# VHH binders against Acetyl-coenzyme A thioesterase (ACOT12): the designs that were tried, part 26

Target 1, 210 residues: Acetyl-coenzyme A thioesterase (ACOT12), of Homo sapiens (Human) (q8wyk0r340to549)
Amino acid sequence: CIHWDISKQASLSDSNVEALKKLAAKRGWEVTSTVEKIKIYTLEEHDVLSVWVEKHVGSPAHLAYRLLSDFTKRPLWDPHFVSCEVIDWVSEDDQLYHITCPILNDDKPKDLVVLVSRRKPLKDGNTYTVAVKSVILPSVPPSPQYIRSEIICAGFLIHAIDSNSCIVSYFNHMSASILPYFAGNLGGWSKSIEETAASCIQFLENPPDD
Below, E stands for the ipSAE of ESMFold2; O stands for the ipSAE of OpenDDE; V2 stands for 0.75 times the mean of E and O plus 0.25 times the DockQ between their complexes.

## First folded at step 21 (VHH; framework vhh_6qgx_2)

Design d24 (from c24 with E108P; at its last look DockQ between E and O 0.84; V2 from the best seeds 0.74)
Fold by ESMFold2, look of step 21:
Structure d24 (fold): chain B 210 residues (1-210), chain A 124 residues (1-124)
Amino acid sequence: as target 1 above (210 residues)
Amino acid sequence: QVQLVESGGGLVQAGGSLRLSCAASGFTFSDYAMAWFRRAPGKEREFVAAINWRGSSTFYTDSVKGRFTISRDHAKNTVSLQMNSLRPEDTAVYYCAAMPRKSYYRYPEEYDYWGQGTRVTVSA
């Protein structure tokens, strides 16, 4: 886990973005599910499972970028996020957030402190980036109410198709240690991801008034 | 009702200095980030400077970096913009604005409260 150091904020923010792009560029992604507008891929590497959820969205890429990069709006569509509050601004496009998650299996709920880094396409490019990783921030220490958890590498790559549509790819680098645990209910895992992706599409195509 | 009142605008020669002030009332000042925007005739509002709710971090548009300083005074509920080395291109109506703890300070639509503006004219 990376300790937040304000003297290195530009390099930490750029490495956040680079880590997401490197995850997305890996070879060996395999399709696990295909439903209408949603494809789910997995990549298994020893003890690591990574997930890629590709969504076709009837929304301009720049609007999707603005909505998805604002993590205060994440709880509106993603049930895995109970609250997402700004801790501080790092730059115009890099922010620190405190995130809380719902209770699972009667365990304490989890929380996170994350750096969210967003980037518009380069002059000749078509890809928007929203990268997320956990950081250690001494001013927001772990609380007894929550289990402080970690996002290693996650985020969105948003590829413009035309002026009214885009492909939104969500990536998450997860632990493979839970794979044998879910062997008995193979379809349930994929269905939950599909439902969250559908909620994301609905949110992006019908954004709230505020 | 919330009120933001700018003052300190006027006419100044290029190279000169001017200090803008914004008095805030009707909301909990320490819960809000504060910013200055400006609008030159025939142009859209442009972000100038922002200061976070604690006053610990400041942010500037490139054209004013090193010349303008934003600050806030929690005892007086004011935000100020010290403008040095003024140029004719700084001529505009300057607006004070306030937003709750939101993600992005450059978007004017994220700001809940706006002042009426104070005019700054920089002569060549």
Scores: ipSAE 0.594, ipTM 0.842, lowest interface PAE 1.7, mean pLDDT 88
Fold by OpenDDE, look of step 21:
Structure d24 (fold): chain B 210 residues (1-210), chain A 124 residues (1-124)
Amino acid sequence: as target 1 above (210 residues)
Amino acid sequence: QVQLVESGGGLVQAGGSLRLSCAASGFTFSDYAMAWFRRAPGKEREFVAAINWRGSSTFYTDSVKGRFTISRDHAKNTVSLQMNSLRPEDTAVYYCAAMPRKSYYRYPEEYDYWGQGTRVTVSA
């Protein structure tokens, strides 16, 4: 996990975005599931399992970008998020968040400190980026109330199809520690991903009023 | 009741300066980010500047960078906008606004409270 340094904010943020792009550009993705508007891909590498969830969304790409880049809204559609609070504004396109997760298996709930870096498409481009990674922030140290978790590389790529629709792709580079769990419960895992994806689509197509 | 009361507007010549002030009451000031928006004649309301809840981060629209400075005083529950090197295009009604600890301060719909505004007129 990377130590947050405001003096290196630009490089850390750019690295965040580039890491997601690199993940998305990897070869070897295999289709795991296809259900209606949702397609799930997996990439298994040495000690790493990555997931790619593709969603066809009936919403403008710019709106999806706005909604997904604001992680304070994520608890509204993602059951893996209990809360998400802004720690600080880093820049117009970079935010620090503290995330809490639900309790699983009578363990302490997990929490995360993450940097979210968003980018609009370049001129004549059609892809929005929302990159996420964990950072170490001294002002938000681990607490005995939570198990500090880590996101290595995750985020959204949002591709505009037309003025009213887009493809939302979620990526997550997961550690080897979770591989045994997925290997033993692939059906349940896939179903959970599908449900979350469906919830995401619904949220984006029917955004709540602010 | 929640109140945001702007002051400091007026008529000024191009190149001049004004200091706007906004007095906040009726809510926990330290839990909110504060911002200034403006609406010029015939135009839509636009973001001008924002300051986070701690006062440690400030952001500005490009057209005012280097000329405007947003600040806040927690003891007085006030937010200010120092406007230097004013231009005719800065003519507008300026609004003070308060937003909870949320992301992305440029969206007016994210702000819970608004002042009634103070008019700034910059003559050529």
Scores: ipSAE 0.813, ipTM 0.916, lowest interface PAE 0.6, mean pLDDT 94
ESMFold2 (binder alone), look of step 21: mean pLDDT 89; pTM 0.911

Design d25 (from c24 with R101K Y105W; at its last fold request DockQ between E and O 0.83; V2 from the best seeds 0.75)
Fold by OpenDDE, fold request of step 24:
Structure d25 (fold): chain B 210 residues (1-210), chain A 124 residues (1-124)
Amino acid sequence: as target 1 above (210 residues)
Amino acid sequence: QVQLVESGGGLVQAGGSLRLSCAASGFTFSDYAMAWFRRAPGKEREFVAAINWRGSSTFYTDSVKGRFTISRDHAKNTVSLQMNSLRPEDTAVYYCAAMPKKSYWRYEEEYDYWGQGTRVTVSA
């Protein structure tokens, strides 16, 4: 996990974006599930399991980008998020968030401090990027009320198909610590992913009014 | 009742300075980011400057960077815009606005509360 340094905020933010791009560009993804408009890929590497969730969305890419880059909205569609509060503004396209998660298995709830970095497509490009990674913020130290969790590398790539539809790809580079869990309950994990993906699609296609 | 009251506008010559102030009441000031917008004659309202709820982060539209400074006083529930090196193109009605803790500040639709505006006229 990276220590946040305001003096390096630009480089840290850019690194966030690049990390996601690199993850997405990896080879060896295997299709693990296909249900309707949702396709799940997994990439198993040494001590790492990565997931790629591809969603076909009937909404403009720019709208999806706007909605997904605002992590305060994520609790509206992602059951893994209880709350998401903006900690601070880093730049026009970079934000720091504090996230809380639901209690699982009668344990303490998890929380996260993350940097979210969004980027519009380059000129003539069609891919939006929303990258997320955990950072260490001294102003938001771990609390006894929560188990501090970490996102190593995750985010969304949003590819415009046409003016009214896009592919939303979610990536998550997961640590080795969760591998045993997935190995033991792959079906449940996949189902959870599918449900979340479906919720995401619904959210994007039917965004709430501000 | 929520109220944002701007003051400090007026007529100034190019190169001059003004300090706008906005007094906020009726809501928890510290829970809101504050911003200044402006509407020039014949133009749409545009973002000028924003300051986060803590006062630790500020952002400006490019045309005012280095000339304008936004600040807030939590004790007084005020937001200020120090405008230096004013230009004729800065002529506008300036609006104070309040936004809850949201991710992005540049869009006027994100703001819940607005002042009535104060007119700034910069003569050539």
Scores: ipSAE 0.877, ipTM 0.945, lowest interface PAE 0.5, mean pLDDT 94
Fold by ESMFold2, look of step 21:
Structure d25 (fold): chain B 210 residues (1-210), chain A 124 residues (1-124)
Amino acid sequence: as target 1 above (210 residues)
Amino acid sequence: QVQLVESGGGLVQAGGSLRLSCAASGFTFSDYAMAWFRRAPGKEREFVAAINWRGSSTFYTDSVKGRFTISRDHAKNTVSLQMNSLRPEDTAVYYCAAMPKKSYWRYEEEYDYWGQGTRVTVSA
C-alpha cells in the first residue's frame, strides 16, 4: 500500500494507470461466464484471483468515461458502495476519495482511501482509462468504526467501438480486503458480479437527468 | 434563499488589475467548492479558476495561470478573484459558482448555484 505524497503526485498517478494496463495485458485470462452483453474472465495466479468483466454498452465511450470516472456517482449503480466522498482534488484527472461499504452479515463495515486516475485516449487511440488504487493518507487515518481495506489494482478500460457504443472492461486484482465486487462469500460472487454489471450497463445507457 | 452576488467588475486598461468578490449566503459555505467562469461576447462560457471547499487547492485555466489568484474567506463567506496583468482578451462577464464536493471542477453543469455575473472590460 503506497503512502500518498503530494510532491510525487504525477508519478503516483501515472503508476496507478500503468498498473491497470499491465493487469489487462496479462496472458491467461479465461472466460468463465457469458450472459447477454456480459463476459466474465478470471486469471488465477497462485493465491490471487483477478477478474475481468467485459460489457457491451450502447453509449458513447466519452460519456461512459465521464460517468465511470466520477466515483461520487458510483453508488447510483453499484450497491457495494454506500458512500463515496471526495477527500481532495489532486489534478484535473486525479482525485482522492473516501469510500464506505455496506455491512454484510456480522462483519464490521469496511472503508477505503483511494486514488482515482483517469486518462483520455491519445490522439489516435480509442481507449479511456479509469484506474483505482488504495493509498495511505495521513489526514484520513484508519478509525475503529471501520476495517481499513485495500484495493491493489482495479479500474475500467473503455474501448470506443463507434460513435454510439463502447466496450467497458472492469478489472480487479482481488485481495481479502477488496470491495466492491468481492465482499461476499465464494458461493455468491458470480451472480453478484453479473447483477452489478447489468446495473452498470443500465446506468450508462440511461444516465440520470439533470 | 441561496445567493451568490458578484462585485468588483468594471473598466480597466490593459496591464491593470481588478479584484472580483462573490458574497455567498443560504448554504453551508465550507461544504462547497467555488469557481469563476467567464463568457466573452459571442463565446460560450468557460472555466477560469476553482478552489476546493477548504481552500487548500486551487486550479486555473492556462490562459490566466500566474496572473489570476482565487481565494476564499470562510469568516466572510466570500470567494475572490484577483486579476493582474489584464489583457483585452480577458474582457467578459465573470460568474461566481458553487459546487458540492464533487470530482471534477470543469463541468459547469455540476455547479448548483450561479451568480448573475459582473462585467469586466479591458481596454487596449
Scores: ipSAE 0.620, ipTM 0.835, lowest interface PAE 1.5, mean pLDDT 88
ESMFold2 (binder alone), look of step 21: mean pLDDT 87; pTM 0.898
OpenDDE, look of step 21: ipSAE 0.849; ipTM 0.930
ESMFold2, look of step 22: ipSAE 0.522; ipTM 0.795
ESMFold2 (binder alone), look of step 22: mean pLDDT 87; pTM 0.894
OpenDDE, look of step 22: ipSAE 0.830; ipTM 0.922
ESMFold2, fold request of step 24: ipSAE 0.554, 0.558, 0.405; ipTM 0.821, 0.810, 0.759
ESMFold2 (binder alone), fold request of step 24: mean pLDDT 87, 87, 87; pTM 0.896, 0.895, 0.896
OpenDDE, fold request of step 24: ipSAE 0.876, 0.875; ipTM 0.944, 0.944

## First folded at step 22 (VHH; framework vhh_6qgx_2)

Design e21 (from d25 with S57N; at its last read DockQ between E and O 0.92; V2 from the best seeds 0.82)
Fold by ESMFold2, fold request of step 24:
Structure e21 (fold): chain B 210 residues (1-210), chain A 124 residues (1-124)
Amino acid sequence: as target 1 above (210 residues)
Amino acid sequence: QVQLVESGGGLVQAGGSLRLSCAASGFTFSDYAMAWFRRAPGKEREFVAAINWRGSNTFYTDSVKGRFTISRDHAKNTVSLQMNSLRPEDTAVYYCAAMPKKSYWRYEEEYDYWGQGTRVTVSA
């Protein structure tokens, strides 16, 4: 996990984005589920598991980008998020958040401190990027109420199709510590992923009033 | 109830300086980010500067970087905009605005409270 260094915030933010792009560009992604508008891929590398969820969305790419990059709206559609509060602004397109999650099988809920970095397409490109990774922030240390958890590399790539539709791809690079968990809960997490993706599509196609 | 009252506008020569002030009341000032927007004659309102709820980070539109400074005073519940090296293009009505802790400062729709504005005219 990367220690947040204010003197290097631009390079840390750009690295966040590049890590997501590199994850998405890897070879060896395998399809494990295809249901209507949702396609799920997995990639196993050594002792790391990554997941890619591809969604067809009837929403303009720039709107999906604005909605998905605003993590304060994440709890409106993603049941894995209880709260998501802005800790601080880093730049116009890079922000720090504190996230709390529901209690699962543990006695304590999990929390996260993350950097969210968003980028519009490069010149002549068609991909919007929303990258997420955990950082260590001294002003928000772990607390006894939560189990401080870590996102290694996650986020969205949003590909414009036309003026009113896009493909939203969610990626999550998970550590080896969750690999046995995924194997033991395979059917359950696949259905949960599909339901979360469907909720995301509904949210993007029917956004709340501005 | 909630009020944002701008002051300090006026006429100034190009190259001159002016300081705008915004007095805030009716909400917990330290829970809100503050911003200045401006509307030039015949144009849409545009973002100028923002300051986070703690006053530790500030952000500016490119055309004012190095010339304008936003600051806040939690004892007085005020936000200020120090405008140096003024240009005729800075002529506008300047608005103070407040938003809760939200992700992105440039979207006008994210701001809960707005002042009525103060006019700044920069003569050639």
Scores: ipSAE 0.740, ipTM 0.882, lowest interface PAE 1.0, mean pLDDT 88
Fold by OpenDDE, fold request of step 24:
Structure e21 (fold): chain B 210 residues (1-210), chain A 124 residues (1-124)
Amino acid sequence: as target 1 above (210 residues)
Amino acid sequence: QVQLVESGGGLVQAGGSLRLSCAASGFTFSDYAMAWFRRAPGKEREFVAAINWRGSNTFYTDSVKGRFTISRDHAKNTVSLQMNSLRPEDTAVYYCAAMPKKSYWRYEEEYDYWGQGTRVTVSA
């Protein structure tokens, strides 16, 4: 996990984005599930399982980008999030969040401290990026109330299809240690992913009023 | 009743300085980020500066960087904008705004409360 350094906040944020791009660019993804509007890919590497969830969304890419980059809204559609509070602003496009998760299996709830970095597509590009990774913030130390969890590399790539639709791809480079959080078995894991994806699509297609 | 009251506007010559102040009441000041926006004649309202709820981070639009300084006083529930080296293009109505702990601060739609504005006129 990366120690947050305010003096290096720009580089850390850029690295966040680049890490997601690299993850997405990996080869060897295998289709593991296909459901209506949702396709799940997995990439198994040594001690690492990465997931790629592709969602066809009937919403403009820029809107999806805006909604997904605001992690305070994530609890509205992602059941793995109980709360998400802004810790601090890093830049216009980079934010620090404290996330809490639901209790699973009578354990303590998990929490996370994450850096979220969003980027609009470059000129002539069509891909929006929302990258997330855990950081260590001295101001938000682990608490006995929570099990501090970590996101190594995750985020969203949003590709415009047309003016009213886009593909939202969620990536997560997961360590074996966090897999149990999603489900007790592979079937449950897949189901959970599908449900979350469906919820995400619904959220994006029917955004709440601010 | 929520109230944001700006003060400190006026007429100044180019190169001059003004200090705007905004007095906040009716809400928990420390839970809100504060910002200044401005609307120049014939233009849309634009972001000028923001300060986070703790007062530890500040952000500025590029055109005012190095010239403007936003600050807040939690004891007095005030936010200030020190404007130095003023230019004619800084002429605008300046608005104080407050938003809760939200992710992004540049967009005016994120702000819940607004002052009535104070006019700043910079003559050539």
Scores: ipSAE 0.863, ipTM 0.940, lowest interface PAE 0.5, mean pLDDT 94
ESMFold2, look of step 22: ipSAE 0.677; ipTM 0.856
ESMFold2 (binder alone), look of step 22: mean pLDDT 88; pTM 0.901
OpenDDE, look of step 22: ipSAE 0.720; ipTM 0.883
ESMFold2, fold request of step 24: ipSAE 0.728, 0.730; ipTM 0.877, 0.875
ESMFold2 (binder alone), fold request of step 24: mean pLDDT 87, 87, 87; pTM 0.894, 0.895, 0.897
OpenDDE, fold request of step 24: ipSAE 0.861, 0.861; ipTM 0.939, 0.939
ESMFold2, last read: ipSAE 0.492, 0.709, 0.725; ipTM 0.793, 0.859, 0.861
ESMFold2 (binder alone), last read: mean pLDDT 87, 87, 87; pTM 0.898, 0.893, 0.892
OpenDDE, last read: ipSAE 0.862, 0.859, 0.861; ipTM 0.939, 0.938, 0.939

Design e22 (from d25 with S57N E108P; at its last look DockQ between E and O 0.90; V2 from the best seeds 0.70)
Fold by OpenDDE, look of step 22:
Structure e22 (fold): chain B 210 residues (1-210), chain A 124 residues (1-124)
Amino acid sequence: as target 1 above (210 residues)
Amino acid sequence: QVQLVESGGGLVQAGGSLRLSCAASGFTFSDYAMAWFRRAPGKEREFVAAINWRGSNTFYTDSVKGRFTISRDHAKNTVSLQMNSLRPEDTAVYYCAAMPKKSYWRYPEEYDYWGQGTRVTVSA
């Protein structure tokens, strides 16, 4: 986990984005499930399982980008999030969040402190990026009420198909320790991912009124 | 009742200065980020400046950077916009706005409360 340094916020944020891109560019992804508008890929590496969830979404890419990059909205569609509060503004494209999670098998709920870094497509590009990773923030130390968890590398790549539709790809580089939290139990792992993905699609296609 | 009341607008010559103030009431001031928007004649409303709920971070549109300063006073529940080196293109109605603890400040639709605005006119 990276220690947050405001003097290096730009480089840390860029590294966040690049890490996600590298993850997405890995080879060896295997199809795990295909259901309707959702395709799930997995990549098994030494002591690491990564998941890639591809979603066909009937919404403009820029809207999906806006919605997904605002993590305060994450609890609206992702059951793995109880709350997500903005800790501070970093830049127009970078935010720090405090996340709390539901109680699963542990006695205490988990929480996270994360940096979210979003990027619009490059010139003539069609891919939006929303990268997330845990950071150590001294102003938000671990609390006895929560088990501090960590996201190593995760986020969204959003590819515009046309003016009204896009592909939303979620990536998560998971360690064995956090896999049950993000995926549920092993037996219901794929189903849980599918349900979350479906919820995400519904959210993006039917965004709440501001 | 929630109220945002702007003041400090007026006529000023190019190169001059104005200080806008917005008095907030009816909500927990410290739970909201505050911002200034402006609407010039014939133009759409645009973001000018924002300050986070703690007052520790400020952000500006490019055209006002180095000239405008946003600040807030928690004791008085006010947000201010110091405008220096004013230009004719700064002529607009300036609006104070309040946003809950959300992620991004440039979207006017994210703001829950708005003032009625104060007119700033910069003559050449």
Scores: ipSAE 0.711, ipTM 0.877, lowest interface PAE 0.8, mean pLDDT 93
Fold by ESMFold2, look of step 22:
Structure e22 (fold): chain B 210 residues (1-210), chain A 124 residues (1-124)
Amino acid sequence: as target 1 above (210 residues)
Amino acid sequence: QVQLVESGGGLVQAGGSLRLSCAASGFTFSDYAMAWFRRAPGKEREFVAAINWRGSNTFYTDSVKGRFTISRDHAKNTVSLQMNSLRPEDTAVYYCAAMPKKSYWRYPEEYDYWGQGTRVTVSA
């Protein structure tokens, strides 16, 4: 987990985006579920489990990008997020957030401090990127109310299909410390992933006002 | 009731300076980011400058970088725009705007509160 340093903000933000693109380009992804508009893939490497959820969405890619890159809207569709508050602005397309999560089987809910980096496609490209990873920020230290948790590499790649539809791919690269926990809960985890993906599709196709 | 009241506009020669001020009331000033937008006749509003809720980070549209400075005063609940080296293309109505701690400052839709505007005219 990297310490946040303003003097390195551009390289940290670009590295965040590059890590997501490298994760998506890995070989060996295996389909573990297919339901209508949702495909779930997993990739198991020695000490890492990664998940890729592919969603077919009837919404323009640029709108999906704007909605998904604004993490203050994440709790409107993702039940794993209770709150997402902006800590500070880094640049036009890179922001720091404090995220809180609901209580599960733990005694305390989890929280996160993350860098979210977004990028529009390059000239003649069709892929939008929203990358997220945890950082250590001295101004927002761990607190007794929460278990400070870590996202190694996660985010969305959004591929335009036509002017009114896109494919939204969510990736999450998990650490070895959570592999046994997820392996024991795969049945419930898979259904929760499918329900979250369906909620994401509905949100993107029927956004609230603003 | 929330109010944003701009002042300090006027007529100035090219190369001159003006300082705009915006007095804020009716909300917790330190919880809001502040920005200036401008609108020339017959054109859409465009982003000029933004300052975060603490006053520690500032951002500018490219055409004004190095010439304009946004600042805020939490004791007086004001945000200011110092405009130096003014050009005729800076002629517009300038609007003060406020938004809560949101992600993206360049979109006018993200701002909850707007002032009535103050006119700046820069003559050749």
Scores: ipSAE 0.562, ipTM 0.822, lowest interface PAE 1.8, mean pLDDT 88
ESMFold2 (binder alone), look of step 22: mean pLDDT 88; pTM 0.904

Design e23 (from d25 with K102L; at its last look DockQ between E and O 0.49; V2 from the best seeds 0.00; counts 0 for: pae E 12.3 > 2)
Fold by OpenDDE, look of step 22:
Structure e23 (fold): chain B 210 residues (1-210), chain A 124 residues (1-124)
Amino acid sequence: as target 1 above (210 residues)
Amino acid sequence: QVQLVESGGGLVQAGGSLRLSCAASGFTFSDYAMAWFRRAPGKEREFVAAINWRGSSTFYTDSVKGRFTISRDHAKNTVSLQMNSLRPEDTAVYYCAAMPKLSYWRYEEEYDYWGQGTRVTVSA
């Protein structure tokens, strides 16, 4: 986990984005599940399991980009999020969030402090990026009420197909210790991911007002 | 009904000060970041200053840094812009805007609500 340094905010934010792109560009992704508009890929490496969830969404890419980059909205569609609050602004396209998670198995709920970095497509490009990673922020120390968790590398790549549709790809580079929480238990892992993906699609295709 | 009502604009001499105020109603004020934009004659609207929902973070366009201060009062549902050391180039219609707890403060499209604006004129 990276210690937040405001003097290096630009480089940290850019690294966040690049890490996601690098993850997405890895070889070895294997199809785990295909259901309707959702395709799930996994990449197993020595001590990490990464997941790639591809969603076909009937919404403009720029709208999906706006909605997904607003993490305050994530609890509306992702059951793994109870709350997501903005801690501080970083830049025009970078935010710090405090996230809380639901209680699982009578444990304390987990919380996270994350940097979210979004980027619009380059000229002639069609891909939006929303990158997420945990950071250590002294102003938001761990609390006895929560188990502080960590996102190593995660986020969304949003590819415009046409003016009214896009492909939303979610990536998460997870350690074995956090995989069950983000993806569900081992027995219901794929189903849980599928359900979350479906919820995401519904949210994006039927966005709330305001 | 959502309303943002700006006040405090007027005519001031260069080097003078003004305090703009924006009164918000019709929505949960604490769920929104607030900002000021301005449109000078013959120019496009531009970002001036923003304050997050908690009031813990502020951002300014470079040309106003050190001169302008944005603040908010949750009890009164108001956002203010203290403008010191005003310059003729600060002449513009100033708009109050509300954005739902986002950090993308420079992008006008991220703001859900806008005021009608208050005119600030700085004479040489």
Scores: ipSAE 0.075, ipTM 0.554, lowest interface PAE 2.5, mean pLDDT 91
Fold by ESMFold2, look of step 22:
Structure e23 (fold): chain B 210 residues (1-210), chain A 124 residues (1-124)
Amino acid sequence: as target 1 above (210 residues)
Amino acid sequence: QVQLVESGGGLVQAGGSLRLSCAASGFTFSDYAMAWFRRAPGKEREFVAAINWRGSSTFYTDSVKGRFTISRDHAKNTVSLQMNSLRPEDTAVYYCAAMPKLSYWRYEEEYDYWGQGTRVTVSA
């Protein structure tokens, strides 16, 4: 479990981004669904299931990056997130968030404390990165109202295609604490992911004015 | 009616110090991040320093690191910029600005409220 420490901010930020890039670069991703502009892959490794959702979006990559890196906007399109509140901006490219999730299976709702780290493309690159990982922050301890959950490694890789379009890839290395949020059958699970991805596309193509 | 009122500007000799203050009213101060920007003669307005809504994190442009200190006082609803070791290149109109929480603090368009500015002149 990763403890947040401002004195190690740069290394924690870099490791957050690197973990996402390593997840995306793994071998063995298998396509499990293709519909319209959405492709879903899974990767099964021992005791973990990882998901990659690829979305073709008619929006400039830099805009998608700004919208997706601002997690206060996540509840506008993702029904799995009830609230996302900024705890602190710890650097220009790193933010700590407290996230709450809806009640599932009549359990207590879950919450998260995460580090969101973002990166623009290198000079000759075309990929934006938004990486997400849970951290332990003593000033925001677990609350009896919520079940404190963990994101091991998740985020977005956003690949510019042209000035008006991009490919947005969402990755999630699922921990056991997140698995109950998905339907028990593959069809129900895949449908929920497809609907969420479609909502994401709509949001990115029609962003709120304010 | 939201107001941000800067004060403390003036003429100072190089190597000297000034303390700018910004009094905030008309909004819940503790819900806003605060920043200072400056506009030098003939140049675009540039970011100088920011402080988050809790006061726990501060950010500075490179040219002022170690010389300027941003702080805030929730009891007085003020944000201050202590400017030490002033140089002629620090000559500018300095603006106080506020945004809800904190977002992309270097970008002017992220700030909801702006002061009218206070002039700082640093003579050689």
Scores: ipSAE 0.005, ipTM 0.257, lowest interface PAE 12.3, mean pLDDT 84
ESMFold2 (binder alone), look of step 22: mean pLDDT 88; pTM 0.909

